# Designs tried in a protein design chat: VHH binders against Cytidine deaminase 5 (CDA5). Part 2

Target 1, 346 residues: Cytidine deaminase 5 (CDA5), of Arabidopsis thaliana (Mouse-ear cress) (q9s7l8)
Amino acid sequence: MAQQYKFVFTAEQAASEGVTDHKKLPKLIRKARNLVKAPSKVGAVGRASSGRFYLGVNVEFKGLLPHFSIHAEQFLIANLALNSEPKLTHLAVSDNGTVFQDPCYDCTRFLKEINNAHQIEILIKNAHGRDGSFKSLESHMPDEFGSESILSAEPSLLLMERDNCLALIDEDSAAGGISSNADLCSFLKLEALKAANKSYAPYRKCPSGVALFCEGEVYAGWYIETVDRTISLGPVQAALVDFIARGEGKGFDKITGAVLVEKKDAKVGQEDTARKLLEKIAAPNCDFKVFHCQEERKDWITGAVLVEKKDAKEGQEGKLLEKIAAPNCDFKVSHCDEELKDWIKL

## First folded at step 1 (VHH)

Design b17 (framework vhh_7b2m_4)
Fold by ESMFold2-Fast, scan of step 1:
Structure b17 (fold): chain B 346 residues (1-346), chain A 120 residues (1-120)
Amino acid sequence: as target 1 above (346 residues)
Amino acid sequence: EVQLVESGGGLVQAGGSLRLSCAASGRTFSDYTVGWYRQAPGKQRVVVASISSGGSTKYSNSVKGRFTISRDNAKNTVYLQMNSLKPEDTAVYYCATWEPYRSGLDYDYWGQGTQVTVSS
C-alpha cells in the first residue's frame, strides 16, 4: 500500500515530481514553496539514508523577531527527526526551485550536529556559476571537521535515537493519579513529555518538548540545540514543523491546546518564547500550560561492584548504595589503598 | 563560581609572537576542557584552539602550525603561544571553559578578553 506524504516522499513518489536521484533535488523545492501559503523564497530538500526525500520551508511569523522563525534547513532536520531518520545523505537549498544557493554558515552549523555530518553532501555553486556540484560538508567547511576540528572528542548525535529518561515532577502530576477519563491536558502532558525525552540538548542539558492540539489531532516537537545556540530550534517551532508537515494545510489559528514540558529552573527556558509565539498564531482561546520534569535515576542497578579507599573507617558506602539501588539489587564492596572511590561498576 | 582572566595581549608587527595566559580562580579546572576564541570587530566569535584535561589539543586550520595551546594544572592556567602572527589575527582573544559533562562549546565561563593587534 503506497502511502503519500506531504513533506516526505518515497523514491517512487519523488520520481513522479521529476526527482530520480539526488542531483535533481532542487525540483522538489518548488513543491515545498507551494505548500506554505505565505510567500517564501527559500526551500530545502534532502535525501535520507532510507532513500526517502524530505522537504523544508522557511516559516516566518509576522510581528515577531527573526529568532522565532523556522529556517528551511531547520525545518528539514526537524522533519527528519520527527520521522526517525538516522542520517541525511544529500541536501540542496534554493529560493526559486530551479536555481540553487549555498546554505548559510549558521545553517551548516546546524547540519554539523547530525551524527553523519562528515558524509553529508551539499549542493554548492561552482566557481563558473553555470551549474552546481555536491561537496561534502567537511570539504565546504574544513575548519569545523576532521582531525582539525576543535570541538569535543565525542561525535555529534542529532538524529540518533535517544531517551533523556525524564519524568514529570510529583507536584505537576495528578495527586490521586490520572482520572479514568483522562482529559486533553493529561494526554498532551504525556505527549509533551515523550517529546522532551527525544530532545537534543547536549550543550546546556535543558531538554524540552511541546504537544499541540488541533481538531482532534496531536502534533509534537522538541528542542534541538546547536553548538551555536543562536540557531537552535525551539520545541514549539519543532511542533509547528510536525503541524505543517502532517496537518494537511490547516491554519495555526486552529490550534486550541498546547503543553510545554521542560526542566524546572532550566538555564535555557522555553516558556516565554512558546507563550509569545502561541499568543500570536494560535486560536484566541488556546489553552497553553507548562509542566516540569526531572531526570529519572539512570544508575538503578541489578548488580554492582563498589570500590572504596582501604582506610575508610565509617563503612557508610555500602549503606548509601543500599538506599539508591533497586530492590533485590546485589552488590559487592571492595577496598583499595587509593583515595578514589568507584561506587558502581557492572 | 569561576573567574577567568586573560593577559598577554598587545601590539605586535607581522611575523612576531605573543603568549596569552588564561588564569582561573574560584575552583580548580584540571578536569575541564579550555578553549581560546577570538572576535574581530564586526565578525562572529570563532574558536581558535582547545585543550582537554588530559592535554589533547585541537586547532582551527587558520592557526594550525602557528599557535600552540598548553596548560599548567598546578597553576590553574592555560596558555596560547602565537607565532608568525598575521594582520588577520587581529582580534579580542577570549578564554572559555565549560563543565566536563558538556559535549561542546558551551558558554559556561568566559573571560573579559585581551586585545591582540598585528600591524602590517
Scores: ipSAE 0.000, ipTM 0.193, lowest interface PAE 15.1, mean pLDDT 72

Design b18 (framework vhh_7b2m_4)
Fold by ESMFold2-Fast, scan of step 1:
Structure b18 (fold): chain B 346 residues (1-346), chain A 121 residues (1-121)
Amino acid sequence: as target 1 above (346 residues)
Amino acid sequence: EVQLVESGGGLVQAGGSLRLSCAASGFIFSSYAVGWYRQAPGKQRVVVASITSGGYTKYSNSVKGRFTISRDNAKNTVYLQMNSLKPEDTAVYYCAAEGFPYTEWSKYDYWGQGTQVTVSS
């Protein structure tokens, strides 16, 4: 039987395997051992608010330090993001698909970046090791990384839809050199920019994205930042999550092209990490290129606060701002004096 | 060598003001979130104020409205302006930043040696 799930199960597909709710997540890991092609055994399974189930695997790279690796929980979260899932409701982890483990300490910190992280329920094994109980992530938050730390001032909004409003820098097109596959390079560049615009980089403001080419298909991923840099997921690692999940079991040595898009002179740069990883795993002739991006030019109305009088008709100021603001302009409504409102014009 | 050096502490009367400075060297300061912690005699070290690389600030409830954190990336320095000081503010004040080289087990790797603030009644 050649049946394969590409790391995503619909509620119907999961039910056909005997997994009708989150309490059956342990059964799904066991069944997934025979249903997916992966470089290692399934290490994590999660249920999204959509009712879909997602798998994650641990990925280690021969000859590279552990910080290049992808933990099963990071894989799962990247897979959720790639499929536009807004919430993770339940998570279970296992080393071998039969014995369940508590999620690793670093991975619980990565989970904290998800909006509603405090409401995520994780399977904790009992003293007998044969079953477990779902408990909130909050109850497992370590003191040194708990909500009492005010050094983590930025909101946790991972998995929320975003657009970073990034555009390619024209001068990088001239610096990139001559490609005999201009069409492919242009396509990968656009896909990597698209990925960078989805990147979660709230702490150090250095979004980035990667597109990979393998045998006629493109795979993409983006940088997912944590307040602790050591457990952030790089864009090449995120693109490899897409590659493993959708690539039908192809080896990394079949990757023949890659493009990274990141900000010029980024304080958190991805080029060296991406190049080193691709040199170890991709095809020997893999063409890797880096292009730079910047935030689109902003006027006084981009990211503006929508200001209105309390007696104004609902939506009138919003409609005016919508006509003059950029499509991805963030705006908030507040009440003001008539004098302040006088500077708003079409 | 990575270093955080606090200055500006001292003895002050209740109702007075002090400005603490933390000078950073040996790392790319502008890329790091930085904060102030304090530890009173016989008490645990607690966070006071923080500022991200993008300038977003947060304060503990005990100092909100009295203390202001700011940074100057050109000088690799973070400041804590302390106004309306109370005897309860007496503590050693520590500067902290998220670390490089990275460690698997720490959220914030760089700490100063601390500067003593004493508020007399």
Scores: ipSAE 0.000, ipTM 0.155, lowest interface PAE 15.4, mean pLDDT 72

Design b19 (framework vhh_7b2m_4)
Fold by ESMFold2-Fast, scan of step 1:
Structure b19 (fold): chain B 346 residues (1-346), chain A 125 residues (1-125)
Amino acid sequence: as target 1 above (346 residues)
Amino acid sequence: EVQLVESGGGLVQAGGSLRLSCAASGSIFSSNAVGWYRQAPGKQRVVVASIYSGGSTKYSNSVKGRFTISRDNAKNTVYLQMNSLKPEDTAVYYCAALEYGTPDHWFQEDRYDYWGQGTQVTVSS
């Protein structure tokens, strides 16, 4: 059963490996070191409030700069988000799966974004040696919690269920240049939009999502922002977390399709980073498309004139208009022989 | 999966010697610390000796100078040579392996991740 759950373990499965509570998290890192066909070993293990245990691996891409990489802590957080876990309770990290180490300072800032950040405990080395003990995130970085924080003012936090209410821009639907395998591209476009709607982008308001296609299966991920955007996780990297976790050891060279959905004219754009990464790791013939989105229209129809054919059965358009028009919308219904669409004014 | 198997226990007279062996599956001993614990009937399990990946050793005061812990990484085995045995050394002896820790952890039972089933040592007077 551990092979079937490479990156997620139920409480029962962890207990069967001798991991009955958070104090044994380092044991799970070593146990899992050979369970994944990844560029590196398991580097992070977390326990969620659900009782499940999650793994993270460091992912480096040959020939690309370090900022393209996925840190084990970032991987673990993305894995929690992909599995709709609302809280992380404990975290331990390791460099090689043999000894534990302090988490990357920058990566621990991702933990500060989580709904229960002040209660998260991380395994920290003792100041007098390499011995470690679990320490609350708040006690590890008290200045981050004692100063004014935009997190405390946000209506939604990382790992909480979210809907960004994004819709595809009409001109991109018409001009997308989808010609080959149109049905697949349309499906990936909708999956990437779904991912963008889950994106955590509270500081710069530039949510985005990616969908990847590999041998009949779709993998998806979304942009996860931190207050310091240089340590944020891009949507293609997040989708690769899904690919590694659920892809049964398939190589990146099997990815043949990819779609990015991001806001038009976004202050933080993802296209260049995604394109460069996919060109390096995906199949040589991988088809990569970018589509744009915006927050769903709050443009109510006001002062509209609706003209209906004189047949009694054609009055149904008035009911639909009443459902989408603002309470202050003033519209007229006129009956005539002309096509209804030709008389609607906006 | 890592499994620890103890051997070499038995009945011995006071002043005698025994050599315990702890054999492990895989290569866990090359990177981990391994310790010996003992438990007499009705008492808590207590540490006897440990050996770390770098070769450093620790001994409880009750056995220092009489017991010697050693390892053979090629055989994936750890040994406990027990000399000048006393009746109070009578106990079940357990082999334990530690995934993470430093020499400061050698006496912390809760830090050891793998445990053998134990081997009985009885010292008669």
Scores: ipSAE 0.000, ipTM 0.095, lowest interface PAE 24.1, mean pLDDT 72

Design b2 (framework vhh_7b2m_4)
Fold by ESMFold2-Fast, scan of step 1:
Structure b2 (fold): chain B 346 residues (1-346), chain A 121 residues (1-121)
Amino acid sequence: as target 1 above (346 residues)
Amino acid sequence: EVQLVESGGGLVQAGGSLRLSCAASGSIFSINAVGWYRQAPGKQRVVVASITSGGSTKYSNSVKGRFTISRDNAKNTVYLQMNSLKPEDTAVYYCARDLYGSEWFSPYDYWGQGTQVTVSS
């Protein structure tokens, strides 16, 4: 009746459930079936470098093909990204919340996109039916790490903080809307743009983001690409991870608004997939809109920006004058908010 | 901190029935996945049946078709209905959490006191 919806545990919270270290990850999967209300069984548990523990669940949608689904490992990685975790240290997976399984090959390839992939330890079941032992991802698939390949030649930056420096195209910024609808649409549009700016799209260069509206709250997610695009996670699926993790058990049929932001004429487009999924699961009156973005102009490489900020000490203000390069950033500053952490010094 | 208390054991003739109860002291979340074990003198404890918080059940081959496990989450209680009892069912019956005996947790850390079941021929 009063079951808590919880997909993130602090080290202290995990310890109170008897999970004192990574070797107890299997215990957390079993306990999670009683702690988390989910659309399906908990299938993955991970430990981040912060010491926090994260859950992933398999999500399948009635009447849709398997490629619309969210694998438990994809859910887990999206959950880490949504919580700004820079590293995954340990992972365990299960098909039913009680019996542990080796991660499937496609899911291990997804894990290779993480910046610390060679150091990730995964729980591998032994052949004699015992619980198993932790092995490094590199030890489990040495051929993938031991060869000079595209992945070993290019550093993987999934889970690293990023800004894609995307801006809305002018023609989509000034859409004439009904006044009562315009404010919500504008807000969702900006949230979806923020999500697109966090999108990991290194292979096809087609970042995208989605924002969902449900009963006064906004949930967001972004496209997470792998070298094999068939195992990539779409932005609407990533936003649904946020919805499940933070939505306190609300049904998908309560989603009444959605905005997708993607590049105009993107070779890897998300609109058709997002529209089909939302038509199946969201409220019958759900309003879904698509807006387009583009990267900052490369032709404007240098300039001067005047930045005024208030000192942390009360009553004092300063001025900063900086040279900037503008090819990758939608950036306009007259004075800065203290919330910007003084990063503008570049 | 959760204590599980077994009750309902007794003496019955072969072919008879008994209903065991396992009650948790504490909050509703003090009882999650629960199973029944039994131990005859000089023998190891053996899993009899288990039930998850959602009601999914499993039975050992020796009792399948004769025993039924169920739960009432409002009362924090798990039941074992035992029908068609045989002399070989004679044992002390225990209820426990985290029942599958993996190296990740000890079932004995969560044992109750037990209730004696004796089946006479």
Scores: ipSAE 0.000, ipTM 0.088, lowest interface PAE 23.2, mean pLDDT 70

Design b20 (framework vhh_7b2m_4)
Fold by ESMFold2-Fast, scan of step 1:
Structure b20 (fold): chain B 346 residues (1-346), chain A 120 residues (1-120)
Amino acid sequence: as target 1 above (346 residues)
Amino acid sequence: EVQLVESGGGLVQAGGSLRLSCAASGRTFSYYAVGWYRQAPGKQRVVVASITSGDSTKYSNSVKGRFTISRDNAKNTVYLQMNSLKPEDTAVYYCATDLSFYGPESYDYWGQGTQVTVSS
């Protein structure tokens, strides 16, 4: 029964659907399109380095502007992130199960954020438009990779494990044991903070996360940024990917609680989008709350920190000794070797 | 549906300046990133400059310091100010609006292009 709503397949499970390798990925697209009753028939299917297969569907919300929607490729990437997959190896997209869609710039920009982007193989139509062949993303879209510095100067690390080191701003301490509603709110708040700490927000530095409550279960997701914010995936949308993928076909109208955690005065705020979406799709009595976070206090060190640049070579070249304390920092060195190691003493 | 119209191209001497305009009809630019691209005969289209919906700007290395991209959302127009033009800047210049959330058939609307010719 659960099989009807599967969005993640082991190699054995994929084989039962006739997919023994990446060349058969298109067979799963038809299944993906039938898992959500969205107006769009677009589906995406991908293979991860783990050997597991992931599905994505286009999700549109009736009565809301298109920017609230989740594209099939965004769904797929959020699904990979939610399952801690470090790499996507192969991707196929289809409009109607028989005609394959070539990747678009939205897809390539989102895929470029992944740490192994240049190695991703995508299904491209043959000249007759019926069959396709896998080509590397870089070979298919060389101008996009050649233009990386135009869109972003920071390394693309989407799907890499991260901790944003965020803590809630001066909120009431855990209320524990006072009431069931207070306990649930506290739990959702911590789950949303956990999600915010996984958020990929390298360009505008505004990580955020959402936790949703539905019939005793919690679903969570986080903001996934691209340099072009119009194609970024919001935290409520990411949490809905988790809800759709793990919720066994439950309707959105069963969601009765939601918490958003985001930075105070974030340049890219999520509250308005999350509130409008939840008001439209969630239970009429759904309780939605917003809490604010900030980077945890940094310990002040009266000394210096050795900083090594990622591409530094030849010993000392590219290494910097920097103060990470107040302007009147006093340097204390316990051990000093000729290669500038162990320069820190607390 | 969005229509993009580029204008401001022409013939100019090396060292001269031109200001290109990209005007959109229909949807407002305030929701979209916009890029300027160029294509010389027999070559691929390459990105020249981009401006995000948050007004962050990026430039290709070949034009950095010489070109400036800006937007006027009230006029639904994006501009490319081109200074210190070189013969190698000769190309048809296109603007494109990223409309990803409208679906793959609508995500990048391209204009007809405007010809820029820089004589030596």
Scores: ipSAE 0.000, ipTM 0.113, lowest interface PAE 20.4, mean pLDDT 70

Design b3 (framework vhh_7b2m_4)
Fold by ESMFold2-Fast, scan of step 1:
Structure b3 (fold): chain B 346 residues (1-346), chain A 122 residues (1-122)
Amino acid sequence: as target 1 above (346 residues)
Amino acid sequence: EVQLVESGGGLVQAGGSLRLSCAASGFTFSDYAVGWYRQAPGKQRVVVASISSGGSTKYSNSVKGRFTISRDNAKNTVYLQMNSLKPEDTAVYYCAAHEYTSGFWPDSYEYWGQGTQVTVSS
C-alpha cells in the first residue's frame, strides 16, 4: 500500500521503472496509471532541474462547474511548487491511451508563468500521434513570448523563491509562534499564512493560502495566478494537490478543518470559491475559517534600501520613514530621484 | 508525565527481521502522529517512518518496501516491522510523537523516547 499514490520520483526510482532520462517520460505516465488510485488518471509527467520526476492528474468535482477542476498540468506545476523545485525542464502529457498529446492551450499559458518557461521542453506528437519529439515551449508558441517583457519587471516568477511579507491583521497575529500543543485553528492559521507568503499573484496582487486538516496531518497550498484569471489555480485546489500527493489515497470527506488567509477586500477573493468547494467535498463537520492579512510594512522597509529624493533635507527623510515604519524597523536612507519617492507613498 | 518507551531492538543477522514497539503514556495517544527516527554513530538523526492519528503512513526512501509502521490505539502503541535488514540499518531507533505533521515543519517533534539499539551484522 505504501507504494501507491506516488506523485514524486527520485531519478533512481524513475530509473527502476525504466525511465533513465527525459526521453522516457511517456513510459512513466503509463507505469503510473497502474499504481496511482487518484480521483482521476495520470495525464502529465515532468522532469525538474533536480532530476526528480513529478506526476499530475486531472481532478474534477462532481456537481461543480469546470473552473473548480484541476488540470493535470496545473497539478504538476503545483506539485513542483510544493516541493520547492526551481525549474521544470521537460513535460509530457498523454491521453488515457498510448497516444501523446500536446499540452492544452490554457495549460501552456500556465507554463509560461514559470521563470525558465522559454527553455521548458514539451513533448509534441508527430503526424501519426504514436511518437513525438521534444520542442521548447517558445518554439511551440513563439507569439506568446513577446509579452514576457511585462513579467520581467516582477522580482520573482513562478517556481522562484518568494516571500510576500504578509502578516495577519486579526488580534491573534501577536500570539508569537506555534508549538505542537497549540490550538488547531491557530496552527492552521499560521500554516495558511506561510502558504499565502509563497503565493504567486503578480497581476492582481492578491496572494492567498489555504491549510487543510485531515487525521492529524496538515496540507497546504497557495494561489497561483496566470495572466488569464480564468485559468489561475485557487489556493484550495493547490492545497488539494498537496492532499492528493501526500495523503496516500484518503478521501476528501475526511478533511475536517480548513483555513484560508487572504488580503482584506482583495480584488480577487477566494472565500466564496473555497467555501463552495469545501462544502461539496469535505467532511460534513468541516470547520472553515477565513483570516485576513496585509503586507507587513516593517519587513518591506527592512528588506530594501529605501530612499527619498536626493535633494530632500535629511530630517524630512527620517520623518517620512518614521511615519510608515514600525518602531523596531531597521531602515536605511539613500538618495534617489523623485520617481521612487512617489512609489514609496503607496 | 508524557512518556514514550521503545523496545524490541537487538542484534540480528543481515536479511533478518525485527519488530520495534513504542508504548506511549501521559497524553491522548490517538490524537498524535508518531514517527520512528534513527541515528547511527557520528551521523545526524533522520526520519525513518511516520504514522498519523488516522493511520496515514510515510516512509523514507531507504526503507520503503522493507519497513512497515502501524499503530494500535487501544494499546497506545506504535510498531515498526523491519524486514530484509541491512548493515546500514544499524542505529539507535527513536520514537517521537507530534500533534501535527506539516510540509513546513516536517521534523517538528514534541515528545521523544530514550531509543533502542538495533545492530545488523554481516
Scores: ipSAE 0.000, ipTM 0.211, lowest interface PAE 13.8, mean pLDDT 73

Design b4 (framework vhh_7b2m_4)
Fold by ESMFold2-Fast, scan of step 1:
Structure b4 (fold): chain B 346 residues (1-346), chain A 123 residues (1-123)
Amino acid sequence: as target 1 above (346 residues)
Amino acid sequence: EVQLVESGGGLVQAGGSLRLSCAASGRTFSEYAVGWYRQAPGKQRVVVASIYSGGSTKYSNSVKGRFTISRDNAKNTVYLQMNSLKPEDTAVYYCAARTEYGLFSDYEEYDYWGQGTQVTVSS
């Protein structure tokens, strides 16, 4: 029996396939095409700071516009987020495992949302189209990283842990309104809320999450925003990454339930896109429901942020050291003009 | 699973030519790198030539300029054209296939081997 993997490989599992370091990422793409069940060929492979390897596949939906699709690089990043990986170290992209491609411009912009983006190394092909070399994302796109100053840069926090402090709105506002887990709809509602609380929505503050039900199992994902909002990954697409990675080759037509949680009257809403996608790919009898959330009342954020003024002003490496003691919500340090210790911001 | 069958070996005089064929069955051959190895009596098996799925080739110094490796993915076949044969080319020739390790790899480890075909060059 051949060993089957679920789009994530431990260092030991990768070594058993002869992949002992990032230089052998191309081998993993080829091997993975025989080791995982996916709707399309594996198109991306990455190494995380944990030493684990992650796969991505291109997902296109028949009869839908290209903007509904999931690029292999987006799949890989969503898979990292689903597995709580804090950093990506190396990335390679290929059309068929033998010819390497530079990551598309939109996908490299997506990579820029990761907190260590300037240090991510990507495989860039040579003049023959057969060989390549790893180059830092910053060296590949220097204009995107033109300012190195931490004082002028907004932190990119895509893979950092977060809690958006969202709670469901009771439309009959007299009653506090989540039923027990015995009700499937109630259970999916809680899972979608949990996903919305992990959503990366720093630019417009419209987080959302989706939970999918298939044959007794739940799959979930959340909205991942980019500075260019048009290349963001929707919550239903992110939940489908989870479905493909953990669903062991099940078809989308086996999805029989779905719940979206998003803010009421969100300027960036997900309902229409999610409904259209699910109507096209899910089971004909799939029950799709939308619930609304809002930020809970916030107490003082507990935590500490240490920012070294000298490192920040030197502009060589720019350093932000964060020690979060007990955060309940996302936060940012807006003004750093001195070394801050025990700084709390709401 | 991939099965490899070699053909085209035989007896030739020095200066002559032979064309070896390696036919694959089972899986899609185009996904594999294919190499030709040879083993003379009392010696270790050594690489002669290899061809990657994209068509790039590599040759041992002893055969450069005399041997040409090529592939026909439509026929799932790899060829080794051997010209200007010398008595020291006498050996059993083996076809071997493996998944490619990618463009940074110098690895010559192979997953599948053929039965071998005898090539004898008389002086």
Scores: ipSAE 0.000, ipTM 0.112, lowest interface PAE 20.4, mean pLDDT 72

Design b5 (framework vhh_7b2m_4)
Fold by ESMFold2-Fast, scan of step 1:
Structure b5 (fold): chain B 346 residues (1-346), chain A 121 residues (1-121)
Amino acid sequence: as target 1 above (346 residues)
Amino acid sequence: EVQLVESGGGLVQAGGSLRLSCAASGSIFSIYAVGWYRQAPGKQRVVVASITRGGSTKYSNSVKGRFTISRDNAKNTVYLQMNSLKPEDTAVYYCAAGYDETWFPSRYDYWGQGTQVTVSS
């Protein structure tokens, strides 16, 4: 259950930590920070439209450049996405649970990508840094809600349910296993593909996903893009959010397998960043494999409904042709076989 | 490799209940789709219920409303709660697991040995 995860709280569980209303949200941050044992003091907490509270913490990787790190707000957004939360209502950032911090400007660009962005309230510190008040994201960042504030060409925004309709390229299916167990490689490949199908990549059009294997469990995450690609969250970082939130305090050095699924034609891919990060933090003999995907072929089914009108005899009376057009994914047709027909008859 | 072991079968009176368990051994259970099948003497093996990796469930018309399939990934176990049992539910019940989130036996890679359920009149 989501309520069992260390980075997710029900309203009642939050109250047991001293959070009786959204103005006390920062009190939960210290708990999340202590679970990760991160050197950074900064954390984020958000309230979702479901009434559940979600936590995020800064994650820094020793010996790697800052752009590999996960900012607390990025962690929070990935945590919301991993739990299928469609809306964020309130956000607070703090370094110790009592002193408020304004959210990182670059990280708040993730908030603008959410479908209810103009309604999100963020806790802004007062002049003394001790107290704060909730302000709408739009009032805090008015320039971000100008003329180009909507992605009208996209069918969904960040945190909305999505399916990128990606399938693995057949030639990659001929590859061997990631370990001596071919099942493991196949399962990680399917989980990474599922993650890539949830990936939010409206600007670059290069969705990707990662699946990690640790001591019998699989953790997954996907690329989450912002208009400034340098602030985007990579798929391996997103998978590490899942690992931290659900992994019961396991160290990264227990990760023994990883699969990345990304588009073959991506001009700038995720492989080099993922490989370098895993080499630094994962088990010394961690197997890492990359597979490629592409959008599934979508065929339009066109049909015609012919209606013959005989009783009017007017010039406009006669055969009425209605065209029915619907997107049809060949994937569904290929999975409908003789066995399905037999089982349906039961 | 994955091994599946069914348990919880037995003799029960009509109108009674049984809870079947399917325990998996192997490194990765949570990523399998799992189905329950049954086979009565002299009849074809037929689907009873299935559960996807994400927890979506599907039931055959003969058991819908009476049986409930569920999974506990922390215990590497899938359950079939059988209520309001009828003599026609008498069969050997099999657990099956595989990559595909489908209803079809041919798509499952692993099968258990089966557990006998007998419902008396």
Scores: ipSAE 0.000, ipTM 0.168, lowest interface PAE 17.7, mean pLDDT 71

